# VH-VL binders against q86hw7, part 3

Target 1, 127 residues: q86hw7
Amino acid sequence: MQSVDPQVVGVGKQFVEHYYGIFDSNRAGLTQIYQQQTTLTWEGKFLSGADAIVKHIVELPFQQTNRKINSIDCQQTYQPGIMITVTGTLIIDGEAKNQLKFVQVFNLASNNGSFLLINDFFRLVLD
Key: E = the ipSAE of ESMFold2; O = the ipSAE of OpenDDE; V2 = 0.75 times the mean of E and O plus 0.25 times the DockQ between their complexes.

## First folded at step 4 (VH-VL; framework fv_adalimumab_6cr1)

Design a14 (at its last look DockQ between E and O 0.20; V2 from the best seeds 0.00; counts 0 for: pae E 13.3 > 2, placed apart)
Fold by ESMFold2-Fast, scan of step 4:
Structure a14 (fold): chain C 127 residues (1-127), chain A 122 residues (1-122), chain B 107 residues (1-107)
Amino acid sequence: as target 1 above (127 residues)
Amino acid sequence: EVQLVESGGGLVQPGRSLRLSCAASGFTFDSYAMHWVRQAPGKGLEWVSAISWNRGSIDYADSVEGRFTISRDNAKNSLYLQMNSLRAEDTAVYYCAKDKYDFWSGYRFDYWGQGTLVTVSS
Amino acid sequence: DIQMTQSPSSLSASVGDRVTITCRASQGIRNYLAWYQQKPGKAPKLLIYAASTLQSGVPSRFSGSGSGTDFTLTISSLQPEDVATYYCQKYNRAPYTFGQGTKVEIK
């Protein structure tokens, strides 16, 4: 049957695992991933550039996150790159009374044989 | 719009049982914790019980533990409170309340039902 | 077990007055405090959460402040429709304890 290129899926999964590994252990380490070209929409708030984005993320009002990834879906973008859609659930500082479903979308652009994170969208899926 | 509608209240004799229901609409019921809060006539609010979205966490006030059982049916968007061994001091209006969490603000009971009166009297 | 104590238990004030209600937790609860308004015969309504965040649709004359153990609800200019009982609540962990309430009446 038709399927997305396994290499594209592999790159997308590796990126997601790497990103959440850093986010869930030491958010300040995300300076390695966010660049001056990156934009983030976090719960509807638009931010541009690594400094503004990392500052926003490290100032989030919780210490520890744990997550369960429900899906990672990848497609090649029209311009060379990968669009990644992640769904999952979060436990924040051990609090699990409410189900915190999230969706996150990453756009990785091809750049000199590697990938740059260009777009990042994060939202809790709540009413 | 969000609606919570309690039912099942009424007059009941001490030592008997009663089951309350709360019908929820207008939100993704299976993603939120739900609470029961009661208020005796002329008195203040008393939190009674909570159940997490997945039923993995259930809590009771000391005054009702062992006698009341909170439950939910996510397929039916319904919350329940089974009240056993009722006492005169359980006489109150019982409210259904919805929990909400976000990163910046934490928790709150953002919506409440109109309440259902339970009177425990001989 | 954390206790929530409000002061005063009741007050009477005139229209246009500044009204202050306090709530004390017996142990630190950070900013995990909400304020509710209950008018006679009605269900409670959320006014303020996270100690100082105003719920959408609530008039700006209401404000909250404090953190840790000491919290305040202020009505900057009391209106006739503000006649109600006001409750604080801690909501960090079960039990989600309410204060005993403060009844606000017009003189």
Scores: ipSAE 0.586, ipTM 0.823, lowest interface PAE 1.5, mean pLDDT 92
Fold by ESMFold2, look of step 5:
Structure a14 (fold): chain C 127 residues (1-127), chain A 122 residues (1-122), chain B 107 residues (1-107)
Amino acid sequence: as target 1 above (127 residues)
Amino acid sequence: EVQLVESGGGLVQPGRSLRLSCAASGFTFDSYAMHWVRQAPGKGLEWVSAISWNRGSIDYADSVEGRFTISRDNAKNSLYLQMNSLRAEDTAVYYCAKDKYDFWSGYRFDYWGQGTLVTVSS
Amino acid sequence: DIQMTQSPSSLSASVGDRVTITCRASQGIRNYLAWYQQKPGKAPKLLIYAASTLQSGVPSRFSGSGSGTDFTLTISSLQPEDVATYYCQKYNRAPYTFGQGTKVEIK
């Protein structure tokens, strides 16, 4: 059966765990992940560069998030790098009645034996 | 305490210009989209214009496009509406409104100023 | 452009009555729908956003429902201080159009 290289899947899953670990505990710490070349589209709002992106995320009008990951799909890209699609359920500020479905896409570029976040897309799945 | 205070309204003749200002306080101004909404005397609400927090997105109602210019000065916590080529149908109370900002972000107006009256007549 | 139509344009009810106001979008807007209350001589006040989420400080007798094209604002027990004009507004994309308003009065 054809499958994605296990090393690609391993890196992608480690990144996702690291990213959401920071986001859900102290999202100001995302300065460790976002770079000047990174772009984010958050619910249709386009942001470019680490300063703008982290400012937007920190200033979102909630204090805490918890999430459950439903799926993580990873593919190698020709850049080269790793494209990651995440689906899951998000709870904000402990309001368990408002479990929200989300999709997030990360594009990582290979960088000297590690990976750098280039593109980020976040959407709530509504209706 | 969030406050929005409009100024610059008054009586003007058709074809003239006015510049409205909105002074904001009590919140982080440069994190929110801002709007102008107007209401003709005895009539309903009409959205006029929006400007994003970083000025990267600006929108106008068709009725004012090409005549009105929205702008903001984030260092002064101020929103502006330059109104050129005024017409009688522009007569209204003009409200400055703050977009509500949460993860549902978009154009919902959680705080409004008290409004400034613009009257366009001879 | 998406048109927003409110019904009725006005209504008269007794204190304690259940009041319903409807708003129809000409195209689907998911749940990007807000409700505002405007009392005479005052600026509008946000009541409900995301079709059904109550704004902080708004009495629990107000509720919203609907998605897609058909939306309802309900006042479960009308109070004298609820005399106002109510507006729906879509905010899925520009233009951020209001409905024409529904005036609510006491019999």
Scores: ipSAE 0.006, ipTM 0.516, lowest interface PAE 13.3, mean pLDDT 86
Fold by OpenDDE, look of step 5:
Structure a14 (fold): chain C 127 residues (1-127), chain A 122 residues (1-122), chain B 107 residues (1-107)
Amino acid sequence: as target 1 above (127 residues)
Amino acid sequence: EVQLVESGGGLVQPGRSLRLSCAASGFTFDSYAMHWVRQAPGKGLEWVSAISWNRGSIDYADSVEGRFTISRDNAKNSLYLQMNSLRAEDTAVYYCAKDKYDFWSGYRFDYWGQGTLVTVSS
Amino acid sequence: DIQMTQSPSSLSASVGDRVTITCRASQGIRNYLAWYQQKPGKAPKLLIYAASTLQSGVPSRFSGSGSGTDFTLTISSLQPEDVATYYCQKYNRAPYTFGQGTKVEIK
């Protein structure tokens, strides 16, 4: 059976952990991840560039998030890189009623032995 | 078009029970929390109870805790309020209201029914 | 529990006047504040949410401001159809308490 390179999966999972760790603890710290060339579609709204993206995320009207990851899938891209799909649940401001399902997609491009986030998609999943 | 239609109101004596219903249409009912809000004659609005889309979270105002029970049937697009041990101070128009949350703007009660009157009197 | 207090309880103003209603929370609720309009014999209608976001279809003469504990609803130019009672409501968490209301009338 054909499978994804374990190293690719490892890097992808590490990125997800790092990204959500920053998001859930210090949104402003996401400037470490988003680049000027990064684009984000957040609940259908298109944002371009680290400044606009981080500003939008910082200004979101909730205080804290707790995240439970349900799945992480990774693939190599045609260009050296990694595509990641994440599903999970969010609890907003510690309220049970604010438990929301979400999907997020990351496209990482290989760059000088590291990776750059190029594309980001975030969408809540409603029943 | 979103529609909320309350029913079940009427005149009851203190200590009796009454069950209110709210029929919802025009939106994905099982995706949203629902609320009951009441208004005594000539008085202000008072939040009564809330139930999440999956019944995983239920909240009551202190004034009705232990006496009222909120529930929902997502298959029937219906919200209910079982009111037991009714008191004179429970007299009010009871509204059902749709909850909405998004990551852009937070929460709001974006739609309300026209209400059903409950009168508790001896 | 958090107390929600509106001021004034009632006011009367002329058509075209600027009207300001305040709402104070006894504790911080960030921007989890909504304003509702209720006309006589009708159900409440959402005007403002997230303290300052105008609900779709609401006239632009309505605006909201504030964060934390102090909030304001403003009608820049009062119209006859604005005669109603206005309520603020916190929704940071249960209970989703309303203010006592402000009755707005035309002179």
Scores: ipSAE 0.018, ipTM 0.637, lowest interface PAE 7.2, mean pLDDT 91
ESMFold2 (binder alone), look of step 5: mean pLDDT 91; pTM 0.933

Design a15 (at its last look DockQ between E and O 0.15; V2 from the best seeds 0.00; counts 0 for: pae E 12.1 > 2, placed apart)
Fold by ESMFold2, look of step 5:
Structure a15 (fold): chain C 127 residues (1-127), chain A 122 residues (1-122), chain B 107 residues (1-107)
Amino acid sequence: as target 1 above (127 residues)
Amino acid sequence: EVQLVESGGGLVQPGRSLRLSCAASGFTFDNYAMHWVRQAPGKGLEWVSAISWNSGSIDYADSVEGRFTISRDNAKNSLYLQMNSLRAEDTAVYYCAKDSYDFWSGYRFDYWGQGTLVTVSS
Amino acid sequence: DIQMTQSPSSLSASVGDRVTITCRASQGIRNYLAWYQQKPGKAPKLLIYAASTLQSGVPSRFSGSGSGTDFTLTISSLQPEDVATYYCQKYRSAPYTFGQGTKVEIK
């Protein structure tokens, strides 16, 4: 049977809930997740390291976000780690008319029984 | 020096079409959302349409939705407004305006062009 | 959609007077409000954003206040070059609605 290990899916979904919980409540707290080795591409803008990444995210011109998650797909990687693809709809500052479809990809690396975020891609989805 | 220069205005009959252009210079055009705003003679400002830096998010005012199409060509640093099925009520000076935000539309308009006059009259 | 209502529609004041203009949103918009100045025959110019933050290069006699639904633009000492129509605008999300404008004249 070709299927994804349920433990991989469980870890991936827990990470996504944790990440967006911090993002949507206090974005400055994302310092807990982003590391010095982490890279982020945000709508084509490349950023490296926790300080640069969190500064960019904190300085985005909105106060709060909420989102509806449409899908979370998880796969184990060879290093080992977990690649996570999230699709959904992002609502900015409670304005239901300002809904944006997005995809975000997280690549987690295994580190001594836990996982660290090493790559992050955020994109609007164009129809 | 940031500059926005509108063109393509003129006198047209109701029901006809007109295409406005806005040439941008002095900033990295494809980093910013852009807007069209119009002002009927002697009246106030009315927001018309917005387009994100990559055209991924587009919005229209109710008064023009279905008739006007905003677009951009980032290689030419140009913003466009295709105006179909024109009505007398569309008579206005049309301004292009730069959004101050580089991710998607939704922020303040920090630079404006000089405007181009569109007159719709039979 | 959110309506933006300015008052007064026009006013006349003397050089040196304190001038206040109000803007009311039909729903809460936090501090996502900008003020623009439009001099006769010219394009609008951004004065204030985030309700109270002065745009670079704007004279310090201009100030803004308010949050939620009620906002105020103040000119602490009116100057001859301030003759213009002033507009508030809700921003952040579509529609980016403007108020009806307030025409400021010198007596």
Scores: ipSAE 0.005, ipTM 0.557, lowest interface PAE 12.1, mean pLDDT 87
Fold by ESMFold2-Fast, scan of step 4:
Structure a15 (fold): chain C 127 residues (1-127), chain A 122 residues (1-122), chain B 107 residues (1-107)
Amino acid sequence: as target 1 above (127 residues)
Amino acid sequence: EVQLVESGGGLVQPGRSLRLSCAASGFTFDNYAMHWVRQAPGKGLEWVSAISWNSGSIDYADSVEGRFTISRDNAKNSLYLQMNSLRAEDTAVYYCAKDSYDFWSGYRFDYWGQGTLVTVSS
Amino acid sequence: DIQMTQSPSSLSASVGDRVTITCRASQGIRNYLAWYQQKPGKAPKLLIYAASTLQSGVPSRFSGSGSGTDFTLTISSLQPEDVATYYCQKYRSAPYTFGQGTKVEIK
């Protein structure tokens, strides 16, 4: 039976918990996660660089998000790094009338004994 | 193609009960909140009731609280409105409406059925 | 509860005219406002949401503006098919209150 390295899975899950902890409490704090080299595709809109990305996220037209994570799947990338796929549901500003399913993909690159977020894709899964 | 089809309207006497149905197709029914909206003859729109995707959150207009019950059956893609203790003032075309959301703007009623007429008279 | 008041209750204009309808909320509702069009004998149709965002497929002659308490729907060049009653609506959370409607007719 084959499985993903437990260390890779652990790092990915810790990153996701840390990221959503910041996003769902004080998204301005994401300045510490997004770097100059990071790119984000948010609902099909491409953004490059920490300043543009954080400005976009801070200016989103809602005040509070809460989420339930359904899955976190990780794989080691060909060059050292981790690809993380997250699925879950969102509650916007305390209103849960609609079920807002999302998918988010993170690509972390190994960098001098640490990890940098280099790619980020987010989309609501609506019909 | 999103479709909402109401049924169950008719003529009823005051104090009686009636149950409306709304059949939904063309979208994932159990992802969205649903609403009932009514319109008395020659009058404006009045929101009546809302139910969340999982029936965990339900709201009513003050005018129908305690008399009407909204429910849904996600396996059948159906929305219901049980109307008890009907009054002449409940005479209206009843529409079902689909809620929707996007990140940029928030909620909206994006699709409506054609409506079903309820007439409450002696 | 928040009251939604429209002005005027009715108007008559000529084809090609600019038409303006106003909606006022008794308390601030940010941009949680939608506009609907209802043609005689038909169900309502969503025109605008988030005060100013045009629904896909709606002609560009329709526009919305405002935030907080005062909102406006504008038809830049009235067409015969625009004869209808127009409703504003507070949305996002219950109650999802509608304005009383503005009937638009062609002179």
Scores: ipSAE 0.504, ipTM 0.830, lowest interface PAE 2.3, mean pLDDT 91
Fold by OpenDDE, look of step 5:
Structure a15 (fold): chain C 127 residues (1-127), chain A 122 residues (1-122), chain B 107 residues (1-107)
Amino acid sequence: as target 1 above (127 residues)
Amino acid sequence: EVQLVESGGGLVQPGRSLRLSCAASGFTFDNYAMHWVRQAPGKGLEWVSAISWNSGSIDYADSVEGRFTISRDNAKNSLYLQMNSLRAEDTAVYYCAKDSYDFWSGYRFDYWGQGTLVTVSS
Amino acid sequence: DIQMTQSPSSLSASVGDRVTITCRASQGIRNYLAWYQQKPGKAPKLLIYAASTLQSGVPSRFSGSGSGTDFTLTISSLQPEDVATYYCQKYRSAPYTFGQGTKVEIK
């Protein structure tokens, strides 16, 4: 049984850290991650393009997020790239009573020695 | 269909203990915070206690702090309230309530059980 | 702690009347306010949350408004099945304090 390339895992984890670092500190800064060709399904709502995606995220009705990551799994895609699945909990506006479970999936495409976010899925784990 | 069924109520003397249970079904129990709310006969609603989905966060009303203990068993889809040092003023119907949340509408207690009566009397 | 005060404690109105119940928080709670309906001998039922969002399945004659410290529940046209006690509640953080309730009856 083969294992995932440690370099792939390293890059994936770095991306997750970078992404959530921006999300939790300055959501408007996500313009540096989302591209015109990026698509996001946020809680079932489909969004296309950096402008629409960042606008949606910025307009979410909370001010503060504290994220605890429980798992990060990475795989190489068939095309040069990395697919990442993240699970964790989210505290919104300091309300510790309601730790919201979430899952997020990222699909990164390799591009000229860097990576571009192509697909993004976010769901709270609720009924 | 979401169902919450409380049990364990009854008549007890002051100073005694009682343990209430709430059996949940029809939803993923460990995705939601749960609450206990009580109502004295002919009186209003009083929030008693809350517990997060993983028991990592717990709160109590001042009136029960130090005497009551909320807990849950997610494997059994069950919520519990251990009531110690019971007083006459603890006499009430005890309800369990399910919490809920979405990003746009926020939090709410969207489902309640039928309640179980606890009577504390000498 | 934040106190929740409803007004009036009770009211009697005729079928078809517009009924208004107020809830005041001793401190600002933004829109973290819910309204519940409790019919005699029954468990409470969620009517309104986020101060003005109608819970699914609740008749449109119910509405909520307000933010900060002053909130209102309105029944645009009171029906016989609306006989109940209504409670406001702050719910975002503990304590999840309820108002004392408003008993609504039909004349």
Scores: ipSAE 0.362, ipTM 0.838, lowest interface PAE 1.3, mean pLDDT 94
ESMFold2 (binder alone), look of step 5: mean pLDDT 93; pTM 0.944

## First folded at step 7 (VH-VL; framework fv_adalimumab_6cr1)

Design b01 (at its last look DockQ between E and O 0.64; V2 from the best seeds 0.00; counts 0 for: pae E 8.5 > 2)
Fold by OpenDDE, look of step 7:
Structure b01 (fold): chain C 127 residues (1-127), chain A 122 residues (1-122), chain B 107 residues (1-107)
Amino acid sequence: as target 1 above (127 residues)
Amino acid sequence: EVQLVESGGGLVQPGRSLRLSCAASGFTFDNYAMHWVRQAPGKGLEWVSAISWNSGDIDYADSVEGRFTISRDNAKNSLYLQMNSLRAEDTAVYYCAKDSYDFWSGYRFDYWGQGTLVTVSS
Amino acid sequence: DIQMTQSPSSLSASVGDRVTITCRASQGIRNYLAWYQQKPGKAPKLLIYAASTLQSGVPSRFSGSGSGTDFTLTISSLQPEDVATYYCQKYRSAPYTFGQGTKVEIK
């Protein structure tokens, strides 16, 4: 059985933790992650650029989120970069009866020893 | 097609127990919270109980708290309501209802079963 | 707990009439308000959710409005098949309280 570079997995998991930490505590703070060249498809809605993306997320009709991560998978991309798939559940405004299952995909590009979020996909897992 | 089918209703005496079932199909059952709602003859709708997709969160109406137990078996796509210490005022048609949510429109009860009648009488 | 109060409890109108039912929440519930239709001997049917969004398959003569504490269900042109009892419900959190219902009949 082959395995992914542990360093790639480490960076990917750190990014996920950082991203959701901001999302769940201060959505407006996501401006430090999204770039002007970043694109997000949120529940099928395509958004481009940090300003539009963060505005959309901040305007979502809830105040608080709590996230439970079920899985994080990482792969090194060609550029190089890191592609991350995340599955988990999301509780909105403490309404634990409706723990929303979701999938999210991140594509990170290497940039001078760091990584930039380039592509983001978010979808609730619903019928 | 979403389908919810209640069963287990019947005539029982006060103080007895009854277990209702709801068989779900046509959707991913464990993606959604489920509810029981009842309606006494000639009366309005009354929410009874709710259970999260993984049974991790449960709520009851004050009128049934301590007597009713909601549960689910996701492997069987089934919702249950164990009703103990039944009273005459528990007489009603009991409906199971599917919860739903999206980020654009929020929560809602989008599908209901046809109900099963529970009659509590001496 | 939040109380849900509908007005009127019953009404009778003629075919083609504009019918308005109101629902008041004792506290603000944003737009977390649904309307259901229940015909005699049948299970409730979702008509409107998020206060103003029409459920798929529901005739366009039905509409909902409001936010916060005051909500309205409107039937622009009452039809015979609209004879039913209508219920509002808050659904953001427990308890998922229903209004007492409004019975709509045809004259």
Scores: ipSAE 0.218, ipTM 0.801, lowest interface PAE 1.7, mean pLDDT 93
Fold by ESMFold2, look of step 7:
Structure b01 (fold): chain C 127 residues (1-127), chain A 122 residues (1-122), chain B 107 residues (1-107)
Amino acid sequence: as target 1 above (127 residues)
Amino acid sequence: EVQLVESGGGLVQPGRSLRLSCAASGFTFDNYAMHWVRQAPGKGLEWVSAISWNSGDIDYADSVEGRFTISRDNAKNSLYLQMNSLRAEDTAVYYCAKDSYDFWSGYRFDYWGQGTLVTVSS
Amino acid sequence: DIQMTQSPSSLSASVGDRVTITCRASQGIRNYLAWYQQKPGKAPKLLIYAASTLQSGVPSRFSGSGSGTDFTLTISSLQPEDVATYYCQKYRSAPYTFGQGTKVEIK
């Protein structure tokens, strides 16, 4: 039977829940997740380091987000770590008139018995 | 490539009904809110109604609430406006407009149809 | 409801002039404001959204500024093809109210 280690899936899902919990409640708190070595590509814009990344996210032109997660896929990486892909839909500032689809990819690296966010890709899926 | 084509306008008597249609192509119709906007001859633009991608959130201008009904059929890529109890002041060119979005700037009406004329006169 | 008031209602200017049109919201709307151009007999065309962001394909002589309640559309060098009526609009949430329009003509 081919399957991903349940502990890898568990860690990945916990990370996603934690990340979006902060993003959707107070995204300035994401400074606790992003590191100086982290890179983010946000809709094609490349950002490096926690300060630049969090500034960009905080300055997005909305105050509140709500989302529905459609899928979370997790795999162990060789280096070692966890690659996580997330798909879902998003509502900005309570306005549900448009269906906003997104994909986000997180790469977590194992470090001293915990995990650090190293790479992050966010893309709004548009027609 | 995005196209919006209104139809169903014409001359009607006050108190009668008319149904407008808007055929959409060139985009994923069921991802976007749609709007009706009207313009009386020689006058400015007046927003009429909005409908969300799944019809779950509908709004009307005060001037038409209770008389007009917006609807959509996502399988047919079509937007509709049922206009009941028509009045002379409803005389206008009616446009359908596509809502749009992005993370940088939010929502706006980025594409408009050519309009269809509704004349309400005895 | 939020009212959108444009000034002036009409204006005439020479080719090459800098033209400004103002729009005032009765309550703060942050930057949720769009500008549209409508030429006679044509559907409106989106020029600017988020108060200052130029829509793709719109000439760079158009610009927008402002936030809160006071907004401005500027044409840096008026051209003959800019003869039109210009509308501001509050968007994002209902009602999606338009201003009454500003008719721009060339002397």
Scores: ipSAE 0.012, ipTM 0.631, lowest interface PAE 8.5, mean pLDDT 89
ESMFold2 (binder alone), look of step 7: mean pLDDT 93; pTM 0.945

